# VH-VL binders against q8rwq4r167to367: the designs that were tried, part 1

All scores and structures are predictions.

Target 1, 201 residues: q8rwq4r167to367
Amino acid sequence: LALEDIDGSPSFLEKALQFIEKYGTKIEGILRQSADVEEVERRVQEYEQGKTEFTFDEDPHVVGDCIKHVLRELPSSPVSASCCTALLEAYRIESKEARISSLRSAIAETFPEPNRRLLQRILKMMHTISSHSHENRMNPNAVAACMAPLLLRPLLAGECDLEDDFDGGEDNSAQLLAAANAANNAQAIITVLLEDYGSIF
Structure headers, positions and changes below count from the first letter of each chain, unless a header shows other numbers; antibody chains aren't numbered by Kabat.
F, E and O stand for the ipSAE by ESMFold2-Fast, ESMFold2 and OpenDDE, each averaged over both directions (binder to target, target to binder). V2 = 0.75 x the mean of E and O + 0.25 x the DockQ between their complexes.
Where letters were taken out, [cut] stands.

## First folded at step 1 (VH-VL; framework fv_belrestotug)

Design b1h1
Fold by ESMFold2-Fast, scan of step 1:
Structure b1h1 (fold): chain C 201 residues (1-201), chain A 121 residues (1-121), chain B 108 residues (1-108)
Amino acid sequence: as target 1 above (201 residues)
Amino acid sequence: QVQLVQSGAEVKKPGASVKVSCKASGYTFTDYYMHWVRQAPGQGLEWMGVIDPSGGSTSYAQKFQGRVTLTRDTSTSTVYMELSSLRSEDTAVYYCARDYEDWGSYYFDYWGQGTTVTVSS
Amino acid sequence: EIVLTQSPGTLSLSPGERATLSCRASQSVSSSYLAWYQQKPGQAPRLLIYGASSRATGIPDRFSGSGSGTDFTLTISRLEPEDFAVYYCQQYGSSPWTFGGGTKVEIK
């Protein structure tokens, strides 16, 4: 459903992803730089009113924010809490070769097919952007920093069941440290998935 | 329909320069990167460089840096490849090739017919 | 740079037979960034496959691509007379954009 409307045609998300792949690769700070919130809201409304195609003269930052808007508004995360746990466990393996293999296995074995397809589709766009970092200044780490919170929401919300990584916030500083650690883990996981995209998918 | 039409064959002496043109039609010229690829007799394909017809930005393969210059004229929808300090090993067929329908994809859907450049004394 | 090695160099087959062409990369290439081209004598190359497995517009379904990581394959399920040509793989995942040395499919 996220990538196709009920009639089987490409969804708003799929069309926005295609636009960024086609017209966003040379745009400095693409996916990081925010567009005017009112322009983003206007463009989302225009789609709902029948302006279903993105033209080459659209603002790429507005289209990038449309992608983030859709991902933020999804009823459930692209990656579920159990899938986030599987990815984090795989990521913690010290050997690079074993880590990549375990990430591939986690995705193949634990992800429902629609979630795997959605994640792979979004990562394809992100990988395309990071492959043009010499022009857009968005390397894999930068792209991951922008997108990881939207893709791995349960990890940031503390919904993943790990070996007691969070002690219940006995003081506010411990809680902030746990949140920062979760954000860093989410970014690191997405960075590996981007850098080794062809080995994992 | 999309067409890329290149200038005719050239015969040059070592040390000379050659400038090959590629005229595009059937699409919006500034929407697609244009690449240059050459092929020496009996050899494979070798990427030389790319130009963005919109902004005029270029990128060249290291082997050709200092000798190749890509330019464009938006009023005539034409890209140019100039190769200087010609050597016998520059004898090849030179192709312009349009980036696929995704801008910045770096694989090529439409190719010019090729321009034979022969470098001989 | 990523070096692409194609094998065999020459493949001699008859019409109706299956052709299997290999392309190996010196380092991992995302399947999203591998293309295949066909070139007939005196002609420009023609795009067959992009993204390792997606057929370009107008390409017959007897052509298929597969593979990931460092190993990629182009398959022609049943050779037609017009399929005898040289085939090149190309990676477009990182600059410089490199091509393989080609495989010549010739008539027996």
Scores: ipSAE 0.000, ipTM 0.430, lowest interface PAE 17.8, mean pLDDT 83

Design b1h13
Fold by ESMFold2-Fast, scan of step 1:
Structure b1h13 (fold): chain C 201 residues (1-201), chain A 123 residues (1-123), chain B 108 residues (1-108)
Amino acid sequence: as target 1 above (201 residues)
Amino acid sequence: QVQLVQSGAEVKKPGASVKVSCKASGYTFTDYYMHWVRQAPGQGLEWMGVIDPSGGSTSYAQKFQGRVTLTRDTSTSTVYMELSSLRSEDTAVYYCARDSYDYVWGSEAFDIWGQGTTVTVSS
Amino acid sequence: EIVLTQSPGTLSLSPGERATLSCRASQSVSSSYLAWYQQKPGQAPRLLIYGASSRATGIPDRFSGSGSGTDFTLTISRLEPEDFAVYYCQQYGSSPWTFGGGTKVEIK
């Protein structure tokens, strides 16, 4: 599982999430601002060589990019194609109250337990960051914009049942429009999950 | 059950070095940072440094940089604080303290303290 | 480094009275990273409050913390005989970790 090593100890991802919660809340642009690519590559390589702990003097932007690296490199998306479809269907409900209820049900009823736990854990860190937006300038919409593509990969790849029906030939304009719509939907879904975190989880 | 047990009192001459140990039990040693804090007679608390027991990374207060060395032994769940070039001003009680870090909440403070080790520097 | 200034240096009160202890920071400190400790003679410090307002495990309800920015307060609503001790504030949001100078709460 992404959050725990085989022996039950916290994973690299779990330790990075903890670091951001502890040291990232006051950092302007946390999760949005990119770190020095060489430092991120060095830190990821150190993890692969056995240095899985983050010290308190680490650069929070480097640690944020390490989280994104881990999520991007996961063998399967944190949220599967079928789970993305369930979230998108729930999100499309017009009534706010019905939408929140449907999102809660979709997560509780359709997500495998490891995927639900992973999504909830990452959203907890994101919710913590957005709750300190006056200090870090990262409101729920901004945090969602940075993280949604990594959490809802099948939605952006057009692998979800509701968005897989787009084949406009080789028209770049149609492809760009479809990609923009998918990105907007992913960001909007994650934004609702953050804004109504306490009602959904 | 969670405990930090420190080594006994030391009496040293000026210019000597002292090495104080702090043995952890009742929790996963490598999951928490360990700090060292001293207190001179009748004075307040002074932070000296911190060690990450997992990787061995350390950070020291500027005042002690070059004189203090923090190390750990994961096989015995023990951290060590070595202070060199001792002066009379180094007479103090030295404490180790666990940096409480909740894996869910990310909250931090020093929740568990050793009993303290008295170091007396006298000619 | 962030300097924490505690006041008063000594607070003389009787059992049953309310104690209010101040901690002022030289720079803004997030309430998430402010702790209070109690120390009795011959003993190690004991964590009372973390995150400015959260009571540590086993700490009685009479202890409460509040504050934000540069001004933090520890309140003991009704002093018990065992509460006469020295109290320290600490910030843990910025390296180096720093402690206040302490406030001694003594019997009047």
Scores: ipSAE 0.000, ipTM 0.459, lowest interface PAE 16.4, mean pLDDT 84

Design b1h15
Fold by ESMFold2-Fast, scan of step 1:
Structure b1h15 (fold): chain C 201 residues (1-201), chain A 124 residues (1-124), chain B 108 residues (1-108)
Amino acid sequence: as target 1 above (201 residues)
Amino acid sequence: QVQLVQSGAEVKKPGASVKVSCKASGYTFTDYYMHWVRQAPGQGLEWMGVIDPSGGSTSYAQKFQGRVTLTRDTSTSTVYMELSSLRSEDTAVYYCARGPYYDFWSGEDYFDYWGQGTTVTVSS
Amino acid sequence: EIVLTQSPGTLSLSPGERATLSCRASQSVSSSYLAWYQQKPGQAPRLLIYGASSRATGIPDRFSGSGSGTDFTLTISRLEPEDFAVYYCQQYGSSPWTFGGGTKVEIK
C-alpha cells in the first residue's frame, strides 16, 4: 500500500500523511514522540477491518507512528539501494550549490517514477512539519533524524554499492562504526532535501 | 470570492430528521475542513462536529454522537449535516464554517468563513 | 475539553469608549490557537482575530487581541456604533473546539 489502493483511492499511508499535514503541524514533538505500540497496532488493524478514514479526534502521535509502521513494513525501501548510492555520491560534493544541483539531478534522472513520487510525497509532509518548527519544535534536522532510516533503508542495511565501505565491515567494532556513519549520512541527506526542498523539487 | 451558501429554513415535528446543506465556492473544496456550529435562540455558539471533505472523515461532539451525521459530495462541493430524533431543544440556527487549511502553508487554522445560517424550528 | 469563561457577561458603554473583553481557559492554550468572533443580530459570526493577536483581513485596527496560556483579551480601542454586538472567543488548539459564553457589548 504505497500512495493508492488497487482501485485508485488514497491509501492508508496517503490518508495518514494528509492527517499529519492538517493536524500535526502544531503538535510538539510530532514524528519524534512515540505512541504506545499496542495503540499503533490497534489502529492499523482497525484500518484493515474497515475504519479506513482518520477522524479529527485521532491522536497525532499514533498517526505519525502509523506512517512509520507502513514505511518500515514496505517490501522494498522508498529509495532503492542504487538510488541511495546516487544520493550519497551527490551529497559528498563539497560545494553546497553543486551538491544541491547533483541531488536534484539524481532524483530527477535516476529514480524510477514511483520511487520519486513516493519520496517527494513523504518529503512534502516532512517539509510542512519542519516549516512549523516554532510551534512543533521539529526543525529539518529533527524531522530527518526520525524519518531518514525509514526512507534510506538500504544505506542503513549496508546494501549500497560503495567501494570505500568495503574494508570496514568485517569486525564487530568496525561494523558498529559503519552503522553509525550510515545513520549520520542518511540524516544529513534527508536534512538537505528538506532545507532545500524548493530547489530540489 | 469565498462563499458558503446554506439551504433554507426548516420546520420539523419532534422525532423527525433534518438535513441541512452547505455549498462551498471560491476555493478548493477539499483543502479545508468544514465545521458545524449551532446557536439556540438567545444562546451562545455550540460546536457540533467537523468533516474532512477530502476523505470524508468526521468527528462529533459527545452531546450529538448517535444523532448527527456529517457527509459531503465532492462533485457539488457541498457538505451536509443530518440531525435525527429532533426535540424542541434542537430549535436553533445551524451554521457551517470553514476550518483548518490542508497543509498549513498558509497558517490558517480558524473559522474564517461562515455560512449565512439555516433556521431549524422543531414544534408540534 | 477546554472550558472558556468570558467576562464580563455584559459591557455597557458609549461610542468612543474603550472596551476590554476577557477570555479565560480552564487549561493552557497556545497563544496561536485562540480566535475572537463578532456577531450582530440576525447575522453569522465574523472572524476578528486569530492566533490570539492577528487581525483577520478587513478588520479595523481598533480591534486588537493579546494574551497567552490561559488568559486572553480582546480590546476595542474606540467603540464605533457598528461595534455594539456579542463577542465570542474560541480555542482550536485541541478537540473538541469550544467557545466562550459570549460578552455582549451594548449601548449605555
Scores: ipSAE 0.000, ipTM 0.437, lowest interface PAE 16.5, mean pLDDT 83

Design b1h19
Fold by ESMFold2-Fast, scan of step 1:
Structure b1h19 (fold): chain C 201 residues (1-201), chain A 125 residues (1-125), chain B 108 residues (1-108)
Amino acid sequence: as target 1 above (201 residues)
Amino acid sequence: QVQLVQSGAEVKKPGASVKVSCKASGYTFTDYYMHWVRQAPGQGLEWMGVIDPSGGSTSYAQKFQGRVTLTRDTSTSTVYMELSSLRSEDTAVYYCARDTGYEDYLWSGYYFDYWGQGTTVTVSS
Amino acid sequence: EIVLTQSPGTLSLSPGERATLSCRASQSVSSSYLAWYQQKPGQAPRLLIYGASSRATGIPDRFSGSGSGTDFTLTISRLEPEDFAVYYCQQYGSSPWTFGGGTKVEIK
């Protein structure tokens, strides 16, 4: 399970999220700075072999990459293609207040509960980190830049584009611009969810 | 269409064991946790345990720990609930219930979207 | 474990009337992870509401849920004869998952 093992105890992901909330808030560049790939793979293997607790002396960058590893390995994106479309439609509303209201409604009304729960849990950790930007240098935009590609994968893959986002597919330059716009939209959507976390969740 | 079909009614003597089956169809069996919930005559619902049909891992309510065993057979898309050392207080309707989730995800909601029809187990002398 | 207390135990109302069912938790239910089920005599329970306020697929709009923290409510705006049933709340905010004792809605 993403957040809980079958017995209701915290999963690997949930334990890693709790670790970052407790020990990552003062770490400069947390979630942005990558750890050594071999160290991350070793820590994942140690968990599978029974070292199920993250202690205070763990490397926070390794734990942050463990979170990214789990999200990358999920069979499907935390936010499905249809849910990405709902978020993108809500985000495109020009009025800030209407945008926030529409994002809240999209999440409450269209997201399946497991997807909503997972997204909300990850955003809670991200919100905690961005709330300590004076210590860690990771403001909402920076946290969103690191995490949005893992949370809104279908948007980056072009699987949830609106009709007016498609421009014919024959021009590499136009395709690259579409991909850049999708990445910017993903980051912007997550940024709003972080900045207005209390209003949306 | 999702269906959970349970085995027929059982009458057992105190001290015996009972094994109830629940056959799933209409979805990918290994993508959803399966729970067991019982209901004594005229009483409310009581959660007994859960099984992951994919890995076979289980978790039981403390009240039933040591007496209940949940298993599954992926080749027949069937889960089983075996309750041993039966007492008269175990007289109840036993339900299997599918955990909420989505076909592509091993995420669990721990609320139950589809239920079997129930199996009546009567424990009497 | 979180204990859920449902009230009233029995509610006798005429068709067309509003039914209001209460479910109170001994501790705060995380993220409003509370579901409501309907059980008719001789039948398995049927999911009505999840996440305190979200209607399950196929459930008529006369059923609505509300509440957060420790206080939750199921409302049936205009009772139909087919709404004769026992209603159970269930929390799934923390293990072990627990059910309330039920409220029996009987048509007067």
Scores: ipSAE 0.000, ipTM 0.459, lowest interface PAE 15.4, mean pLDDT 84

Design b1h27
Fold by ESMFold2-Fast, scan of step 1:
Structure b1h27 (fold): chain C 201 residues (1-201), chain A 123 residues (1-123), chain B 108 residues (1-108)
Amino acid sequence: as target 1 above (201 residues)
Amino acid sequence: QVQLVQSGAEVKKPGASVKVSCKASGYTFTDYYMHWVRQAPGQGLEWMGVIDPSGGSTSYAQKFQGRVTLTRDTSTSTVYMELSSLRSEDTAVYYCARDSLWFGELSDAFDIWGQGTTVTVSS
Amino acid sequence: EIVLTQSPGTLSLSPGERATLSCRASQSVSSSYLAWYQQKPGQAPRLLIYGASSRATGIPDRFSGSGSGTDFTLTISRLEPEDFAVYYCQQYGSSPWTFGGGTKVEIK
């Protein structure tokens, strides 16, 4: 499981999420600022070699990138293509209250339990960070911009079965607009899930 | 820069309807939800409903369901609140207030308010 | 609906004193979904604090918010003459949006 090792102990991802919740809330640009790729790769290797605990003196930006590394390297997206479609359909409801209700229903009723648990756990960390935006400069929109492409991967890959309003005739421009719209939709969906976290989970 | 400007005071008889306007300027009108809140004399704030200016979708407090209608005109960046079957207890100051949407970097709280419109219902 | 109860109803203080205002919710509110507003007679409410503890743009440092779950506090560390007003808390974590009954901070 992504959040637990085979023996039931907390996984690398779970420990990294706990670290960010405890030590990342006052770090300006947390989850946005990149650490050196070599430093992140080194820390992942150290975990594999038995350094499984994060201490208070770890670099929070390195730990943030470790979270992103794990999510990028998952064999399948935290949110499947069909679940992304359900979220996008719910998000397209024009009333904010009906949208929130539909997102809650989509998550509770259509997500497999492991995927719901994983998404909820990651959103809990993200919600904690965005709740301290006065200190860290990372509001819900900013946190969503950093994390949405990793959580809603099938939406960005065009694997969700919703029509885009393109006339065609300019294939390159249409492709760029589709990609931008997909990224904006992913960010917007995650932003709503963060802003209304208490109503949805 | 960012402003919400409401229409002027209204005096109505019981049973009439009133339509209050709220004109937005200084930001992209369709990026933010718009709420309506009223305040009876000497009392606190009471939420009435919300409209999505982009799609026109609305949600109303149960107390006002069936009597309140929120609409918008995107060409004039204006939201309207119409309250029908007026009673003396509808005498209040009515406010429009901007809420954040998932677009932008603002909170979900009501950060910009109109100046208020006094509606008096008397015989 | 979530009912917000503010206390005290009236707080009589002098300039320079600290004001502490309480807002209690009938059920748990995410701390990121509670706001505080200031209202002076004849004026619209003004956003002071959102997300329980974040100051809105242009709000002086003397205003601070704290709390989580069901118990929230607005603190004004050193009252200025312009701070005498009515203060409302609001939850926006679930529909319908609800406001507290208000606390009037008046000059002694």
Scores: ipSAE 0.000, ipTM 0.424, lowest interface PAE 18.0, mean pLDDT 83

Design b1h31
Fold by ESMFold2-Fast, scan of step 1:
Structure b1h31 (fold): chain C 201 residues (1-201), chain A 122 residues (1-122), chain B 108 residues (1-108)
Amino acid sequence: as target 1 above (201 residues)
Amino acid sequence: QVQLVQSGAEVKKPGASVKVSCKASGYTFTDYYMHWVRQAPGQGLEWMGVIDPSGGSTSYAQKFQGRVTLTRDTSTSTVYMELSSLRSEDTAVYYCARDEMATIDYWYFDLWGQGTTVTVSS
Amino acid sequence: EIVLTQSPGTLSLSPGERATLSCRASQSVSSSYLAWYQQKPGQAPRLLIYGASSRATGIPDRFSGSGSGTDFTLTISRLEPEDFAVYYCQQYGSSPWTFGGGTKVEIK
């Protein structure tokens, strides 16, 4: 797990990931459908008070949102700006075989071990969900769309763009296109990591 | 060392209640769900319910809803199954069985108690 | 609830013979969510197969599972004396978890 997670967070996140793997695979729209905000906040508060375990009668959508909450509130992204840049460079290789090999190398060589383990753990849960898409309607692209913004935050913030920088703030249309491209790239990268999980990890 | 040990055989009259215990040892009690499964003479296995030993949350099969109560005591690593309003049809061997809260998507029972025979007769 | 029907109810065979046991579900069951158990008289059930085809730890390779959809099979390639027992299938894809009625494999 990442350094930031050592402060009690790993057990909560790990138990939430285990819950989704065991009870979320047949839930339509799992990870996409939002739970009641007040219930999610209440459950997070219970975690702060020592209730870190999830029971089989929990609402899977609440648990899914708890995972997103933990990732969103992390002081630093699971994948750093430099690691995002390495992933984006690897992803842009045209050959599928070379792309997968380059993504594996980027993760093995540039990621700090705690960040690599955290990303691998989260992708394992996501891979499990997408492997049951016939039951939950969440294929790899759909799972990636929900989770990529939380995993590749620096890419969405524009810190990893390899294209020529446009003059920011002057053209509203250029800003919208840049944001759309970043979101598409993040989703595409996570989709490849899910589809070739066994080859990359 | 890893085992589930159940309480001894019971003979009850119709209308009575029975409480069977299942003591876990050799593993972390709160890392596994505990299920209860019964088997009437010459019949197959019938799932009754499950308890989360950590939080105490329970779920019961509809047939037993209102008659079965699952509880646990974390200090003794013991799960209890209480069945009320006993009928002759409740004569069976009652088993506890564990289910690991692992990251695997399988929900099967890898460890079972030895069983407790409950006989309901007038 | 999903009803599991096992056949035959009793299978009379000699040591060394092949045993083939059937489990049929009233509704489609993902192969990931089917298990097989062995039960000897006076004993608790013992897990043999999970996920329709994966052998549990310590289970001899003469036991194999197969099937998908509504039809599942447990095969014992060459019966040993200790294999004469009752066998149950179980689905864990839909709550409540349900078991089949069992197949008794007995000595002819």
Scores: ipSAE 0.000, ipTM 0.438, lowest interface PAE 15.0, mean pLDDT 82

Design b1h5
Fold by ESMFold2-Fast, scan of step 1:
Order: structure tokens, then sequence, then C-alpha cells
Structure b1h5 (fold): chain C 201 residues (1-201), chain A 122 residues (1-122), chain B 108 residues (1-108)
């Protein structure tokens, strides 16, 4: 599981998420600002070689990029194509109250337990960061913009059931429009999940 | 309510070591980083190192690496600074100082101990 | 490491006057992570300003900080008798944390 090693101890991802929650809340641009690529790759390699603890003197931007690295390298998206479809259908409901209720139901009923737990854990960290936006300048929209492509990969790739019906075809202009719309939808969905975190989880 | 109380003055010979204590009260000891800063007579402030009281992780200024050791005892809410191979230039007032702690870029100190005078003389 | 240079070394003024203290960094201080401390004889330093311009709790509004990059200033708008002390700037934008040499504000 992404959050636990085989012996049940916290994984690299879980430790990185805990670090950001403890040390990232006051860091301006956290999750948005990129760290030096070589430093990120070195730190990931150090973990693989046994440096499994993040110390307080780590660069939070490096740790943030480690989280993104883990999510990018997962064999499957945290949210599957069918789960993305369920989230899209719920998000399209015009009534705010019905939308929130439908998002909660989609997550509870459609998501396999490991996927639901992973998404909830990552959103908890993201919610914590966005709750400190007066200090870190990262509101829910900003956090969603940074993280949504890593969480809703099938939506961006056009692999969701609803998106499969919206074929960009042979028209390059239509393909660019579809890609932009998918990115906007992913960001908007994650933004709602952050803004109404307590009502959904 | 927050209070940092340091151990008393020390007089040491060159080559000896000194261990200064700083007892914290009035807050959750493990929530805040603790720094050590010294000040030679008539001179400015010099940062020595920091300890995370929760995990025990430390970081030291390069000038003191190999001579300074920071430790803590969570059962007594006390941090310790041990400086070895003392020389006359180590004569200073040594302060513990609480970081605001939760920010990686924290390094400013809201509460200070009263200071411990360490005199190194032959 | 970042070297902080404070000027002047000594500032001789009378109560009621404005004090302006400078702190210059050898390289840019990231995110304006600069603090100011006041130290009176026989006492530990007292935090006045952090983040270049934010006053610490309990600090009178006559104290203000400004600046960014390499140039920072502490201003005391109207000196009170209790303000005659040594003032230190400190950067915490990068390890190791470093302090300036201090500016002594003394009575003329």
Amino acid sequence: as target 1 above (201 residues)
Amino acid sequence: QVQLVQSGAEVKKPGASVKVSCKASGYTFTDYYMHWVRQAPGQGLEWMGVIDPSGGSTSYAQKFQGRVTLTRDTSTSTVYMELSSLRSEDTAVYYCARDLGEDYWSGYFDYWGQGTTVTVSS
Amino acid sequence: EIVLTQSPGTLSLSPGERATLSCRASQSVSSSYLAWYQQKPGQAPRLLIYGASSRATGIPDRFSGSGSGTDFTLTISRLEPEDFAVYYCQQYGSSPWTFGGGTKVEIK
C-alpha cells in the first residue's frame, strides 16, 4: 500500500505527508515552488538506501517534490478512470448541497477502500496547507492546481467514461480544448473536495 | 507562563568540557525546537546549534561541529549543551532559546533562558 | 554563510528622537526571514521583529521593521528611556542562522 510498508510501518509517502503537515504550513509557495531536481532525486535515492526519516532541517520544497515523485511513479492513479467518472458526474450537479452529497456518496460507494484511504490522506495534507493560506499563500485553488494532475490522471488522459465519449478526434484545436477542459475539471473537483473537506470525509 | 531556566555559572580549565542545562516549562516541550546561542564578553551573538526535542535530531554550526553535542530528556523537559576541548575563546554567556518551531524556515527565538556564564581560564 | 553587517556601530541620540538602524546582508535573505532583537545589560535578548516587518507580541508600535533582499532597517519612531540598548539583526533564511554585530543606541 502506498501509505504503509509491508511491515505496517509508515511508508516514504506517509512520512513525507507528515513532514509537510508539521513543517510546510508556513512555507510560502509550498507544493507549488519546485526544488532542485538533483536534490529531489538524491533524497529519493537516500530513502531507498535506508535514510527513511525526514529530519527537521530538510528543505520542505524537496519533500513536497518527493510526494509528487511518489504519486507520479505509482503504477495506477490514486483515482481510477471509473472513480474519476463518478467524481465528474457528482461535480456537474448544479445544487451545491446536492453536489457535496453526491461527491461524498461517489467516494464512499465507488472507490475501492485503498484508493479512498489514499485520496483522503493526501487531501488531509492539502487541506492543512490551504487552511494556512494567510501564511503560505496557497489557497485551495492553488493547492488543487499543483496536485490535481497527480491525483486524477485518467481525467487528464481522457480515459474516463464520460471523457471517452468526448473524442477530440482528428481536430488538433478540439484536442487542445478537451485537454484544457479536463485540466480545469480536475482542478475544480479537487478544489471542492478541499473547500468542503469536513462535509465529504 | 513560558520559562526557560538554565544551570549556574561554570569555571573550567582549558581542555575540559562543560555541560549546560536548560529546563523548559509552561508549554509542550516537544512542540518547539530549541537553539543554543552564545555571546562572548562585549561581543555579538553566535548561533551554535539546534535540537528537535521530539525526535532528538540535531544540527550544528560548522565552527562547533565535533565539539558541541546537544541532547534532551523528555521526562524532565530539559535540553543540554555540552562543549568539549574548551579554550579561552569559549568564555561566553550561553543561552538556550525557543524557536517558534513548526516552520522549516523558523530560526527566530521568542523565549530565551537567562544565560549561563562559562569562564575558561588557567 | 550569510554575513550581516549592522551600521552604525553606535548611535548616540536623545529621548524623543527617531532611531534608524541598518542591517545589510552579504547575499539575499530568502523570503525576508530577518528578525531584530533588543538586549539590555545583564539580560537575554528580546525578540522585537520577525519576518522583517512583523512585530512580536507585546512590542510597542514605535518599533517597526522594513526592507527585503540585502537591505533591512529597524526604526524606533520616538526613543523612550527604556529603548537605550544594543540591537541585533538575525537572518533565518538559510542555515546557519547568523547575527549582525549589533548597534548600540546610547544617550548623547
Scores: ipSAE 0.000, ipTM 0.442, lowest interface PAE 16.0, mean pLDDT 83

Design b1h9
Fold by ESMFold2-Fast, scan of step 1:
Structure b1h9 (fold): chain C 201 residues (1-201), chain A 123 residues (1-123), chain B 108 residues (1-108)
Amino acid sequence: as target 1 above (201 residues)
Amino acid sequence: QVQLVQSGAEVKKPGASVKVSCKASGYTFTDYYMHWVRQAPGQGLEWMGVIDPSGGSTSYAQKFQGRVTLTRDTSTSTVYMELSSLRSEDTAVYYCARETYYDFWSGDAFDIWGQGTTVTVSS
Amino acid sequence: EIVLTQSPGTLSLSPGERATLSCRASQSVSSSYLAWYQQKPGQAPRLLIYGASSRATGIPDRFSGSGSGTDFTLTISRLEPEDFAVYYCQQYGSSPWTFGGGTKVEIK
């Protein structure tokens, strides 16, 4: 279970998210600045060996990278390919008010309950961080840039089934352009979800 | 069943130090953060610091940084608060309080408090 | 640091009346992580409400909490003699933990 262990206690991910919400809001570059890879790997191993709690004196950059590690290692994306397609369709609406309404509907109507809860939980932490951008220098766009690739993996992998005019076959330059557009769309979608978090969730 | 029992009242002279104990029982001592809060006579509550009983790491309010030291002994399930260079303004009731996690939406709160230890600083 | 301002400082009421206590934060309290405590003379504080609106174990249903952002309220729907005490709000949405100055609910 992504947020809960089998006995119902908070998971490694849930504990890391809580840590960032409590101790990460004043840390400049939180979620963007990388920690030492060896420290991240050591901390993940310590959890598996019984050090299951994050203390308030942990390095916030290490804890942030632990969150990214868990999301990267999930067998399936937090947002499925069909859910990514629903979000992208809603995002393409030109009117801001209609876009927000459509994103809310897409999430409420198409997401399986566990995926909706996981996305909402992660976005809550991200929203908390971006709400303190005056201290941490991480506005919604910056937070989205760091996290969107981990949340909307099928969109980045080209698994969305919306028709577009890119071939995506053997032309590498067309593939690179499509990948750049997908990354921009993922960041923009997550940015809207953060800026209008209270309206969508 | 869950209880925090603090040491008895202390009377100290200015410049001395005081060490107050808080003994936990009825739960797993290392699973909960322990906070210290003081209250001067007729005044409100003032947060002093927190200790993680598992690792021993601490965080202090800026006002007390350099004068307060929080420690713990896992074998006796006891947290200690030592305040040095005592002044008359340190006359207060000192409380230990347990921080418990409820759920994602509600977060944490100080659900169990010690009975308080009166510290009087007088020449 | 988030400063919590409680009002009124003193509320004089009779048993049976409704008490409404305010707590205002100098900046938004993340996740509505706000608690209310009751303190009687000579006693330690007692947790009443956590997460702005969740009642702690053993707390009577006449106590309720509400609010979000910077504006929070504790309501006691029908004061009983045992409810005359000092009430403190506390935020735990960001470090450091901070308390309001308290509201004394006293008998008229």
Scores: ipSAE 0.000, ipTM 0.486, lowest interface PAE 14.0, mean pLDDT 85

